# VHH binders against b3qqe0: the designs that were tried, part 32

Target 1, 332 residues: b3qqe0
Amino acid sequence: MKINLDRTSSGFCIGVQGTIHVAEEKLNQSGELYCLGDVVHNEVEVKRLEALGMETIDIPAFEELRDAEVLIRAHGEPPSTYETARRNNLAITDTTCPVVAKLQKTAKMLHQLGYQVIIYGKKIHPEVIGINGQCNDEGVVIKHPDLSDEAEIAPLDLGRKTALISQTTMDVPGFYELKKNLEKLFAEHGHRNPGTKSGEWMAVRDIDITSEKTGGRAMPELVYKDTICRQVSSRNGKLRDFALANDCIVFAAGRKSSNGQVLYSICKDANPHSYFIEDVDEIQPEWFVGENGKPVESVGICGATSTPMWLLEKVANYIGKTFGDDSGNPDA
Short names: E, the ipSAE of ESMFold2; O, the ipSAE of OpenDDE; V2, 0.75 times the mean of E and O plus 0.25 times the DockQ between their complexes.

## First folded at step 7 (VHH; framework vhh_8dlx_2)

Design n07 (at its last look DockQ between E and O 0.70; V2 from the best seeds 0.00; counts 0 for: pae E 3.5 > 2)
Fold by OpenDDE, look of step 7:
Structure n07 (fold): chain B 332 residues (1-332), chain A 118 residues (1-118)
Amino acid sequence: as target 1 above (332 residues)
Amino acid sequence: EVQLVESGGGVVQPGRSLRLSCAASGFTFDDYAMHWVRQAPGKGLEWIGYIYWSGSTFYNPSLKSLVTISRDDSTNTLYLQMNSLRAEDTAIYYCARVHLEGDSFDYWGKGTLVTVSS
């Protein structure tokens, strides 16, 4: 029996994993660390880190904190957070995801160039708050791609040069739907990129931003950048493939996790021999017997985005020890 | 106070259609994804689908052809349209709420029983 652990489509994203890793290292060194907000949307993981000495603080507590070390999470923070940190003599351990950091730089650049920045995302989301902070909080946040929310679109200046970007964890179809609808909206109001019949917006990657800064070719008035993280957006497809590649799937997640339920359904659809567990005590021996009465050849271990990797490893190890032949190293 | 109240369940013959309702109170759908889930007797929870605050829907691939989720914002009511019901669709059906920033079902209805029998 080969045990395969999904390390790519399950668990926390690379950014969050990086944050957790840094947190652990810091805690091992100092025994104490403040974290602005929850490091991850997983209570078990937060508690684990708290047990190691991490203290989760909110914005008010952060504002009152002095002469301490504070971890900035993967989703990043607005400039105001750093200003507060400086003022309060806080040592910042910045674990902003590189993808998010790049996005923030992009947003700042666009804003500095005079673009109205539209952010496809959730206004209250920490990542969006950080991104919008780079725009002096002048960004227009839209979460309804069909532009059906009048309150979201009310701030839009349809005559202003405009850039569309996205929160990294938004859906790709929604982003392009929003793009399409914005193109239509602006075009209907007489605002179009020169040389375009339909008023298509231009991808930022296709524009020489440096030339504009140096007085060269002007950037188009209407631009977009797909800033959605592909690691996150492609997860469903990868998980499906993983499920298809194994004889049996053991899916570990909290029962209250909506993401867990969604992803499990994808696994189960792809592989009917998929089983949902919260912990190893729920694992049944009969799951690992094929239709022919013989042991299955492969077992895939996967989980939700909120499933910590240590749990998946625990499950893998348990299955290997309990049902596997002595030779199955899950890390092989 | 947040409340979710499912209705529309009952006994239905195979091949028939049924529409379930979930009346929501104490909040608006603007900041929430609303989910339908079900639990058959002696079985685990099965996720059916959700509708985002944006109106976008996503379904269990195994049920996608058989179900449609919609909502009426004016009445704060969530709907589950089920077509071509089978015996296997017998379950208690729940609506559940997930905050846009969260991953957890934070509120559940009490559920409504759907029995598909000849």
Scores: ipSAE 0.490, ipTM 0.858, lowest interface PAE 0.8, mean pLDDT 90
Fold by ESMFold2, look of step 7:
Structure n07 (fold): chain B 332 residues (1-332), chain A 118 residues (1-118)
Amino acid sequence: as target 1 above (332 residues)
Amino acid sequence: EVQLVESGGGVVQPGRSLRLSCAASGFTFDDYAMHWVRQAPGKGLEWIGYIYWSGSTFYNPSLKSLVTISRDDSTNTLYLQMNSLRAEDTAIYYCARVHLEGDSFDYWGKGTLVTVSS
């Protein structure tokens, strides 16, 4: 019986996994580490790291902290956080996800180029607070793509050159709905990119004004950049393929994980021999006996974006030792 | 405090339709993705679908043709429309909120029972 562990589409995203790895390394070295906010929204993982010496702090505690080491989470922080850290002699271990860091740099550059920056996002979300901090808090945050919230659009200057970006975790259909509605709104005000027939905004892949990507033209007045991270959303198709490639699937997640429930429904639809567990004690021997009475030839092990890799490894080890041949165990 | 209150359950005949409601209070409703989940007697949880704050929806593939999720942010209400009900749809139906920064359900309603029988 071959045991296949999904290391690429299951577990924390690259940014969060990197944050956890760095936290572990720092804790192994020093035994102490402060983390500004929960390192990950997974209580088991937070407790595990706290047992290693991590202390979770909030903004007020951070502002009073002196002469200490502080971890910055994957979703990043506004510039004022780093200024406070410098003032308080804090050693910052910055694990801002590269995608978020690039987005912050993009927002800063657009703002410095004189663009009115529109952020598709949730105003209270820490990622948006960090992005807007790069725009000196002058960004216009819009959550409703249909422009139905007059308070959201009231700050817009329809005559100003404008750039649309997004919080990395927003929905793709909403982003493009917002883009279309903004194109219409600006065009009705008489503002459109020169030479465009429909008033469409131009996609921007690189903010470097000297770039030849636009054929020698100056940066357009109205631009957008789809900054939504696809790592999480692309998992649906990859997970479906994984489910089809195995005789049965053991899916590990907390039952209260929304992503876990969504991904499990995809597995179950693709492979009816999919089974949801929270831990190894829920595994049933009959899952590994095929419809013809013979042992299944392959077992796929996967989980949600909030499922720690160590739990998936625990599941793989348990199945391998309890129901299978030790040869080919996915533990490296 | 955060509250989610489901309503609209009851006994219905097979083949009929039913609309469930979830009244939300104690938080900014349109900042959150909202889900419907059900639990049939003696069975585990079955996810039905979600609706993003933008109105975008995603459904359990096995239920997609039978259900529609909508939301009314002006009344802080989440809806589940179910059609062509079968005995297998008998369950307690819950609405659930997803944590702002994560993917966990952090608040659930108490549920509303739907019984599909003659």
Scores: ipSAE 0.400, ipTM 0.792, lowest interface PAE 3.5, mean pLDDT 86
ESMFold2 (binder alone), look of step 7: mean pLDDT 81; pTM 0.812

## First folded at step 8 (VHH; framework vhh_8dlx_2)

Design p01 (at its last look DockQ between E and O 0.75; V2 from the best seeds 0.67)
Fold by OpenDDE, look of step 8:
Structure p01 (fold): chain B 332 residues (1-332), chain A 118 residues (1-118)
Amino acid sequence: as target 1 above (332 residues)
Amino acid sequence: EVQLVESGGGVVQPGRSLRLSCAASGFTFDDYDMHWVRQAPGKGLEWIGNIYWSGSTFYNPSLKSLVTISRDDSTNTLYLQMNSLRAEDTAIYYCARVHLEGDEFDYWGKGTLVTVSS
């Protein structure tokens, strides 16, 4: 029996993994660590970290906290959080996702260059709050790409040089729809990039922004930067292929995981011999017997985005030891 | 306070259609992904489908032809249209909200019972 562990389509994103890793290191050293907000939206993982000494705090508690160490999560925080930390003599362990950190820097630079910054995103999302904080909370947050929400577009200055960026977890089609509609809106108002017929906005890179900031090449008045993270966009297709490539699928996730439910349905559709578990004690011996009464040749282990990798490894090891021949290395 | 309240369940004959509603309150409805799930007697949770904050929908492949999910943002209401109901569709149906920052359901309704019987 060959055990195959899906390490590509399962588990936390790189940003969250980094946060958890740093948290573990800190907890192993000090035995205590505050975390501003939930480190991850997985109950099992949160409980594990709490057992190691992590204490989750909210914004009000954070504001009253003094002389302590606080972990900042992957989605980042606005400048005001850091100011509070300084004032309260808090030691900050910053685990902001590198993608988000770069986006914050981009937003800050655009704002410093005098651009009106439009953020495609959800105003209430912590990531957007952090990004907008880098713009002194002067950014224009738009969620409706068709510009149908008058309240969202009311703050727009149609005569001002403008940059469009996105929350990292927004949809790509919506972003480009918004871009198109903004192009139309600004053009109708008579604001167009020079040399453009239809008033197209221009894509800019980090190097372009840096160049302008340092006195190099000037950017166009109307610009956009696609700042959407595409790490999760291809997972569904890969998972289907993974399900098809194995005789049996053991899918591990929390029952409250929406992503888990969706991904399991994909697995089950592709491979009817797919089984959902929360932990190893739910595993049934009959799952690993083929229709011919012989042991299956391959077992695929996969999970949701919120499934910790250690759980998947635990499942793989359990199956290997309990039902496999001693030779099944999940990493082979 | 966040609340989700399902309605529209009842006893229906096979082959009939039924529309379930989920009334949401206490949050900005169109910022969240909403899901429909069901639990049949003695069975585990089955995912039906979802509607994203953007309005896009995704369905369980096994149920795709039989269900339609929609939302009315003006009334903060989620809908599940079910067609050609079968006995196997008997279950408690739940609407659930996905956490804004994650992939876990953070709020559930109490559910509404649908019984398909001759």
Scores: ipSAE 0.756, ipTM 0.933, lowest interface PAE 0.6, mean pLDDT 92
Fold by ESMFold2, look of step 10:
Structure p01 (fold): chain B 332 residues (1-332), chain A 118 residues (1-118)
Amino acid sequence: as target 1 above (332 residues)
Amino acid sequence: EVQLVESGGGVVQPGRSLRLSCAASGFTFDDYDMHWVRQAPGKGLEWIGNIYWSGSTFYNPSLKSLVTISRDDSTNTLYLQMNSLRAEDTAIYYCARVHLEGDEFDYWGKGTLVTVSS
């Protein structure tokens, strides 16, 4: 039987995987590492890294820390964090995801060009705190795309040249709903890009922003850049396709995993021969026997966003060794 | 201080409907995804469904025709509507908050007991 491991829709995103990898390397080299905030919200991974010498600290502890090495997580930090690190002689290992780092640069450049920066996002989220720090905390954070929260929109200056960007993990439909509502709001105030029928804002790229900053092409007064990371947004559909492509599914996650429960429900809805496990000791041999008493032809192995790849690989190896065909099966 | 308080449980006859509430306080409720989970006597946790901060829902396929999850962000309240109750729906019902940056439930209520008995 063929064992298929889902590497596209399962496990930590590439940014978080990179952070864990760097933390492991540093701990292997020195045995000690501070991490500003939880490196990942997964008890198994945190305990594993703590056993290697990692210690999680909060902002007050960071502000008092001196002469130490500190890891910056994938979501990044505002400039003030790096200023504190320099003042306190802290060695920073910065694992800010490249996508987040580019977004921080985009926000900084837009702010320096005089744009009022609107951030689609959750104000208390560390990624948004980092982005707004690049805007000297003057960015306008909006979470409700229908503009229903008057406190969110009260800081807006409708006459000012304005740029819309997003926290990388927000929803795409909400971003474009917000864009449309902002276009309407500014146009009703009499502010619109010249030559537009409905006051449409102009999509810009990082090279357009860089070109204006260096004296090249001028950008219009009202712009947006869709900064949402697409690695996550198609996951449900891809997982459904994976579940349909296999005779049975073994889904590995913690039962207290939010993403685990939702993704398993998608697998189970698509393929009724889907089975939830936390580890290999829950695997039952009857799952791999088809209707005719013959082994199933394929087994798909997948998990939640919080399921480490090493666990999925452990499950794949276990199934292969325990139920794999080593008899030279003449009918396979 | 983060608090989640379930209410609306009790003894109910089979075939009837029941609406559970979860009152949230101590955090910005509309930033967070919320879940309902139950535990029948002598059994493990069973996931009922969720509602994202944005209002989208997912349900356990075995329950989706029987339950509805909603939220009222103006009153910081999460709801579970259950219809056509059966004896097997007897359980302690919990609401749970998902960590803002992570994937796991970081706060749970104490639960509210629903007993379906004729």
Scores: ipSAE 0.590, ipTM 0.864, lowest interface PAE 1.8, mean pLDDT 88
ESMFold2, look of step 8: ipSAE 0.496; ipTM 0.794
ESMFold2 (binder alone), look of step 8: mean pLDDT 84; pTM 0.835
ESMFold2 (binder alone), look of step 10: mean pLDDT 83; pTM 0.835
OpenDDE, look of step 10: ipSAE 0.699; ipTM 0.923

Design p02 (at its last look DockQ between E and O 0.75; V2 from the best seeds 0.00; counts 0 for: pae E 2.1 > 2)
Fold by ESMFold2, look of step 8:
Structure p02 (fold): chain B 332 residues (1-332), chain A 118 residues (1-118)
Amino acid sequence: as target 1 above (332 residues)
Amino acid sequence: EVQLVESGGGVVQPGRSLRLSCAASGFTFDDYAMHWVRQAPGKGLEWIGNIYWSGSTFYNPSLKSLVTISRDDSTNTLYLQMNSLRAEDTAIYYCARVHLEGDDFDYWGKGTLVTVSS
């Protein structure tokens, strides 16, 4: 029986994995670490790190803290957080996700070039607070793509050079619906890119703003960049393929995980011999017996974005020991 | 205090349609993605689908043609429309809220029972 563990489409995203790894490293070195906000939204992992010496603090506590080491979590912080850290003699360990850091740089550059920056996102979300901080808090945050919320759109200046970006965790259909509605709104106001047939905005990826290349065309008036992270959503197709490639699937996640329930539904649709567990004590031996009473030839092990890799490895080891080469000595 | 209250369950004949409601209170409803999940007697949880604040919906592939999720942010109400009901659709139906910064359900309703029988 072959055991296939999905290391590609299961487990925390790279930003969260990196933050946890750095936190562990610092705690092993010193036994003390402050974290500004919850390091991850997984209570088991937070309690584990707290047992190693991590203390979660909020903004008021951070503002009073002196001469300490503070971890910046994956979704990043606005510039004012770093200024407070410098003023208070805090040593910053910055684990801002590379995708978020790139987005912050993009927002800053667009703002410095004079663009009105529109952020598809939720204004209370820490990631958006960090992005908007790069725009001197002048960004226009919109979460309703149909433009139905008058308070969200009231700050818009339809005559101004404008750029659309997104919080990394927003929905893709909403982003493109917002883009479409903004294109219509600006064109109806009389504002279009030169030469644009339908009021279409220009993708930022087609723009090189370095001095050597910026003289090739006039600066576009209306631009967008799809900054939504696809690492989570791209997992659906890969997981379906994984489920099809194995005789049965053992899917490990917490039952309260929304991502876990979504991904399991995809597994189960692709392979009816898919089984949901929270831990190894839920595994049933009949899952590994085929229709003829023979062992299945392959078992796939996967999980959600909230499933730690150590749990998936535990499941793989358990199945291997229990149903694989677990036979004792042969009869003499 | 966050509350989610499902309603609209009951006994329904096979082949008929049913609309469930989930009344939300104690939080800013349109900041959240909302989900429907069900549990048949003696079975595990089965995800039905979700809806974002934008109105975007995603569904369990096995149920996609049979269900529709909608929301009314002016009344803080989540809906589940179910069509062509079968005995296997007998379950307790839950609405659930997804955490703002994570992907875990942080609040669940108490559920409403749907029984499909003739």
Scores: ipSAE 0.592, ipTM 0.872, lowest interface PAE 2.1, mean pLDDT 87
Fold by OpenDDE, look of step 8:
Structure p02 (fold): chain B 332 residues (1-332), chain A 118 residues (1-118)
Amino acid sequence: as target 1 above (332 residues)
Amino acid sequence: EVQLVESGGGVVQPGRSLRLSCAASGFTFDDYAMHWVRQAPGKGLEWIGNIYWSGSTFYNPSLKSLVTISRDDSTNTLYLQMNSLRAEDTAIYYCARVHLEGDDFDYWGKGTLVTVSS
């Protein structure tokens, strides 16, 4: 019996994993570490790190903190956070996800070039706060792609050159819906890219933005950049493929996790021999017997985005030891 | 106080359609994704689908062709339209909310029973 652990579509994203890893290293060295905000939206993981000496602080506490080390988490922070850190003599360990860091840079450059920056995202989300901070908090945040929220669209200047970007964890269909509706809105106002009949906005790349910034080729007035993280957006498809690739699926997540329920449904649809567990004690021996009465050849272990990897590993190890032949390495 | 109250359940014949309602109070849908889940007798929870704050919907692939989720913001009511009901659709149906910044169900309704029988 081969045990396959899903390390790509399950668990925390690479950015969050990086943050956790750095946190653990720091805690092992010093025994104490401040973290600005929750490191991850998982209470079990937060508690684990707190038990190791991590102290989660909010913005008010951060503003009063002096002469300490503070971890910046994967979502990133606005420029104001760094200014506060400098003023208060805080040592910053910055674990901003590289994808988010790049997005922040993009937003900053677009803003510097004079673009009105529209951010498809959630206004209160830490990532969006960081991105908008790079735009001097002048960005227009839109959550409703159908433009049905008048408060969201009220600050829009329809005559200004404009760039559309996205929070990294937003949905791809929603982003392109928003793009389409913005195209229509601006076109109705008489603002269109030259040479376009329909008023289509133009996709821009980092190289295009850099070129304009350095005095090269000018970008169109109305542009968009798809800045959605594909690691997150492609999880559903990858998970489905993973489910199809194994005889049996053991899916580990909290029962209260909506994401867990959604992803499990995808697994179960792809592979009817998918089973949901919260912990190893729920595992049943019957799951690993095929229709022919023989042991299954492969077992896939996967979980939700909020499922810690150590839990998945625990499950894999348990199954290997309990039901596997002595040779089952989950990393093989 | 946050409340979710499901209604519209009952006994229906196979092949019929049924529309369930979830009346929400104490909050607005703007900050929440609303989910439908069900639990058949002796079985675990099954996720049906959700509607996001944007109005976008996502469905269980196994049920996608049979269900439609919608909402009325004026009445703060969530709906589940079910078509071509089968015996296996017998379950208690729940509405639940998820905050836009979270991943967990934080509030559930009490549920409404749907029984599909000839």
Scores: ipSAE 0.362, ipTM 0.793, lowest interface PAE 1.0, mean pLDDT 91
ESMFold2 (binder alone), look of step 8: mean pLDDT 83; pTM 0.830

Design p03 (at its last read DockQ between E and O 0.90; V2 from the best seeds 0.00; counts 0 for: pae E 2.3 > 2)
Fold by ESMFold2, look of step 8:
Structure p03 (fold): chain B 332 residues (1-332), chain A 118 residues (1-118)
Amino acid sequence: as target 1 above (332 residues)
Amino acid sequence: EVQLVESGGGVVQPGRSLRLSCAASGFTFDDYAMHWVRQAPGKGLEWIGNIYWSGSTFYNPSLKSLVTISRDDSTNTLYLQMNSLRAEDTAIYYCARVHIEGDEFDYWGKGTLVTVSS
């Protein structure tokens, strides 16, 4: 029986996994590390890292902290956080996700080019706070694509050159609904890109922004950039393919994990022999017996984006030792 | 302080439709994606679907033809419309909220029981 561990569609994204690795290395060296906010939103991983010496702090504690090492998590921070770190002689280990860091740079450049920056996002979310900090907090944050919230749109200057970007974790349909409604709103005000019949805004790339800075061709008055991360949505199809490729699936996640429940529903739809566990003690031997009474030929092991890889490896090792190719394994 | 209260359950005949409600209070409802989850007798949790603050919906592929999720942000109410009910739809139905920064359901209700019986 083959044991297939899904390393492609399961576990933390590369950025978050890198953050955890950096935290582990720092803790191994010093035994102490402050983290500004929860390093990840996974209780098991936070408790594990805290047992190694990590201490989670909030902004007030960070403002008072002196002469210490602080990890900045994947969401990133506004410029003011780095200024405080410099004043307080804090050694910053910055693990801002590369996607978020690039988005912050994009927001900064658009702001420097004189664009009114609209951010599709949630104002209270740390990622949006960081992005808007790059815009001197002058960005207009909108989360209702139908423009139904008058307070959200009240700050808009409909005559300014304007750029639309997004928090990386927003929904794609909402972003394009917002774009469509903004196109209508600005056009009704009389502001359109020159030569555009429908009031359509122009898509831009980071190369276009750099070219403007270096004296290349000027960007249009009204632009957008779809900055939504596709790492989660691309995983759905890959996970479905993984489930179809195995005789049975053992899916490991916390039952409270919303991503876990979503992804498990995809596995179960693709392969009715899918089983949800939180840990190895829930595994049942009958799951590995096929319709012919013989062991299944393959077992796929996968989990959610919040399932630590070490747990998936633990599950794979347990199944391999307990139900593997050689049931007479002397180590069993 | 955060409260989610499901209602609209009861006994219903196969083939009929039913709309469940979830009244939310104690938080800014439209900051959150909201989910429906159910648990049939003796079974584990089954995710039904969610709805974003934008109105975008996503569904369990096995249930997508049978259910519709909607929200009314002016009344802080989440809805689940269920059509062509079957005996296997007998379950306790929960609405749930996901943490603003994370992945976990941080609040859900006590549920409302739906029994599909002729």
Scores: ipSAE 0.659, ipTM 0.894, lowest interface PAE 1.8, mean pLDDT 87
Fold by OpenDDE, last read:
Structure p03 (fold): chain B 332 residues (1-332), chain A 118 residues (1-118)
Amino acid sequence: as target 1 above (332 residues)
Amino acid sequence: EVQLVESGGGVVQPGRSLRLSCAASGFTFDDYAMHWVRQAPGKGLEWIGNIYWSGSTFYNPSLKSLVTISRDDSTNTLYLQMNSLRAEDTAIYYCARVHIEGDEFDYWGKGTLVTVSS
């Protein structure tokens, strides 16, 4: 029996992994660490880190905190958080996801260049708060791509050069729908990029933004940058393939994980011999017996985005030890 | 207090359609992604589909052709349209909210029972 562990389509995103890793290192060194907000929305992982000495604090608690070390999470924080930290003599361990950090920089540069920055996202989401903070909270946050929410649209200046960006975790279809509707709206009000009859907005890159900032080539008045992270969206296809490539799938995730439920459904659709577990004690011996009554030849181990890799490894090891022949190296 | 209340369940004959509703209160409904899940007797939780704040929907591949999820943010209501119901669709149906910062269901309704029987 070959055990295959999905290390590509399962587990925390790179950003969250980085945060957890840094948290662990700090905790191992000092034995205590404050975290502003939940480090990850996985109860098991949070408890693990708490057992190591991590204390999760909210914004009010953060504002009252003095002379301590505080971890900033992957979604980032607005400039005001850092100002508070300085004022309160807090040591900041910044684990902002590189993707988010880049996005914040992009937003800041666009704002500095005089662009009205439209953020496709949720106004109350910490990531958006951080991004908008880089725009001095002057960004226009829109979450309804059809522009049906008058309150969201009210702040828009249709005559102003404008840049559309996105919260990293927003949906791609919604972003491009919003883009199209904004194009239409601005065009109807006589604001179009030169040479565009339909008023299409132009895609820009960070190098384009930097070029303009440094006195290089000027960007068009109406621009967009797709800043949605594709790490999660690409997982669906990969997991399907993974499920098809194994005789049996053991899917590990929290029962309350929406992502887990979604991804499991994909696995199960691809491979009806897919089983959902929260922990190894749920594993059943009969799962590893084929229809012919013989042991299955391959078992795939995978999980949700919120499934820690150590759990997947635990599952793999358990299966190998309990049901596998001595030859099952999950890393082969 | 956050509340989710499912309704519209009942006994239906095979081949019929049914629309379930989920009334949300105690939070800004349009900020949240909403899911439908179901649990059949003696079976585990099955994901049906979800709808984001943008209106984008995703469905369980096995159910995609049979279900439609929609939302009315003006009334804070989530809907599940089910068509061509089968006996295997008998279950308690739940609407669930996804945490604003994460991917966990943080609130569930009490569920509504759908029984498909001849």
Scores: ipSAE 0.571, ipTM 0.890, lowest interface PAE 0.8, mean pLDDT 91
ESMFold2 (binder alone), look of step 8: mean pLDDT 83; pTM 0.833
OpenDDE, look of step 8: ipSAE 0.253; ipTM 0.743
ESMFold2, look of step 14: ipSAE 0.572; ipTM 0.868
ESMFold2 (binder alone), look of step 14: mean pLDDT 83; pTM 0.828
OpenDDE, look of step 14: ipSAE 0.561; ipTM 0.886
ESMFold2, fold request of step 23: ipSAE 0.514, 0.493, 0.602; ipTM 0.850, 0.840, 0.878
ESMFold2 (binder alone), fold request of step 23: mean pLDDT 83, 83, 83; pTM 0.830, 0.829, 0.831
OpenDDE, fold request of step 23: ipSAE 0.552, 0.555, 0.560; ipTM 0.886, 0.886, 0.891
ESMFold2, last read: ipSAE 0.471, 0.542, 0.521; ipTM 0.837, 0.864, 0.857
ESMFold2 (binder alone), last read: mean pLDDT 83, 83, 82; pTM 0.828, 0.831, 0.825
OpenDDE, last read: ipSAE 0.553, 0.567; ipTM 0.888, 0.894

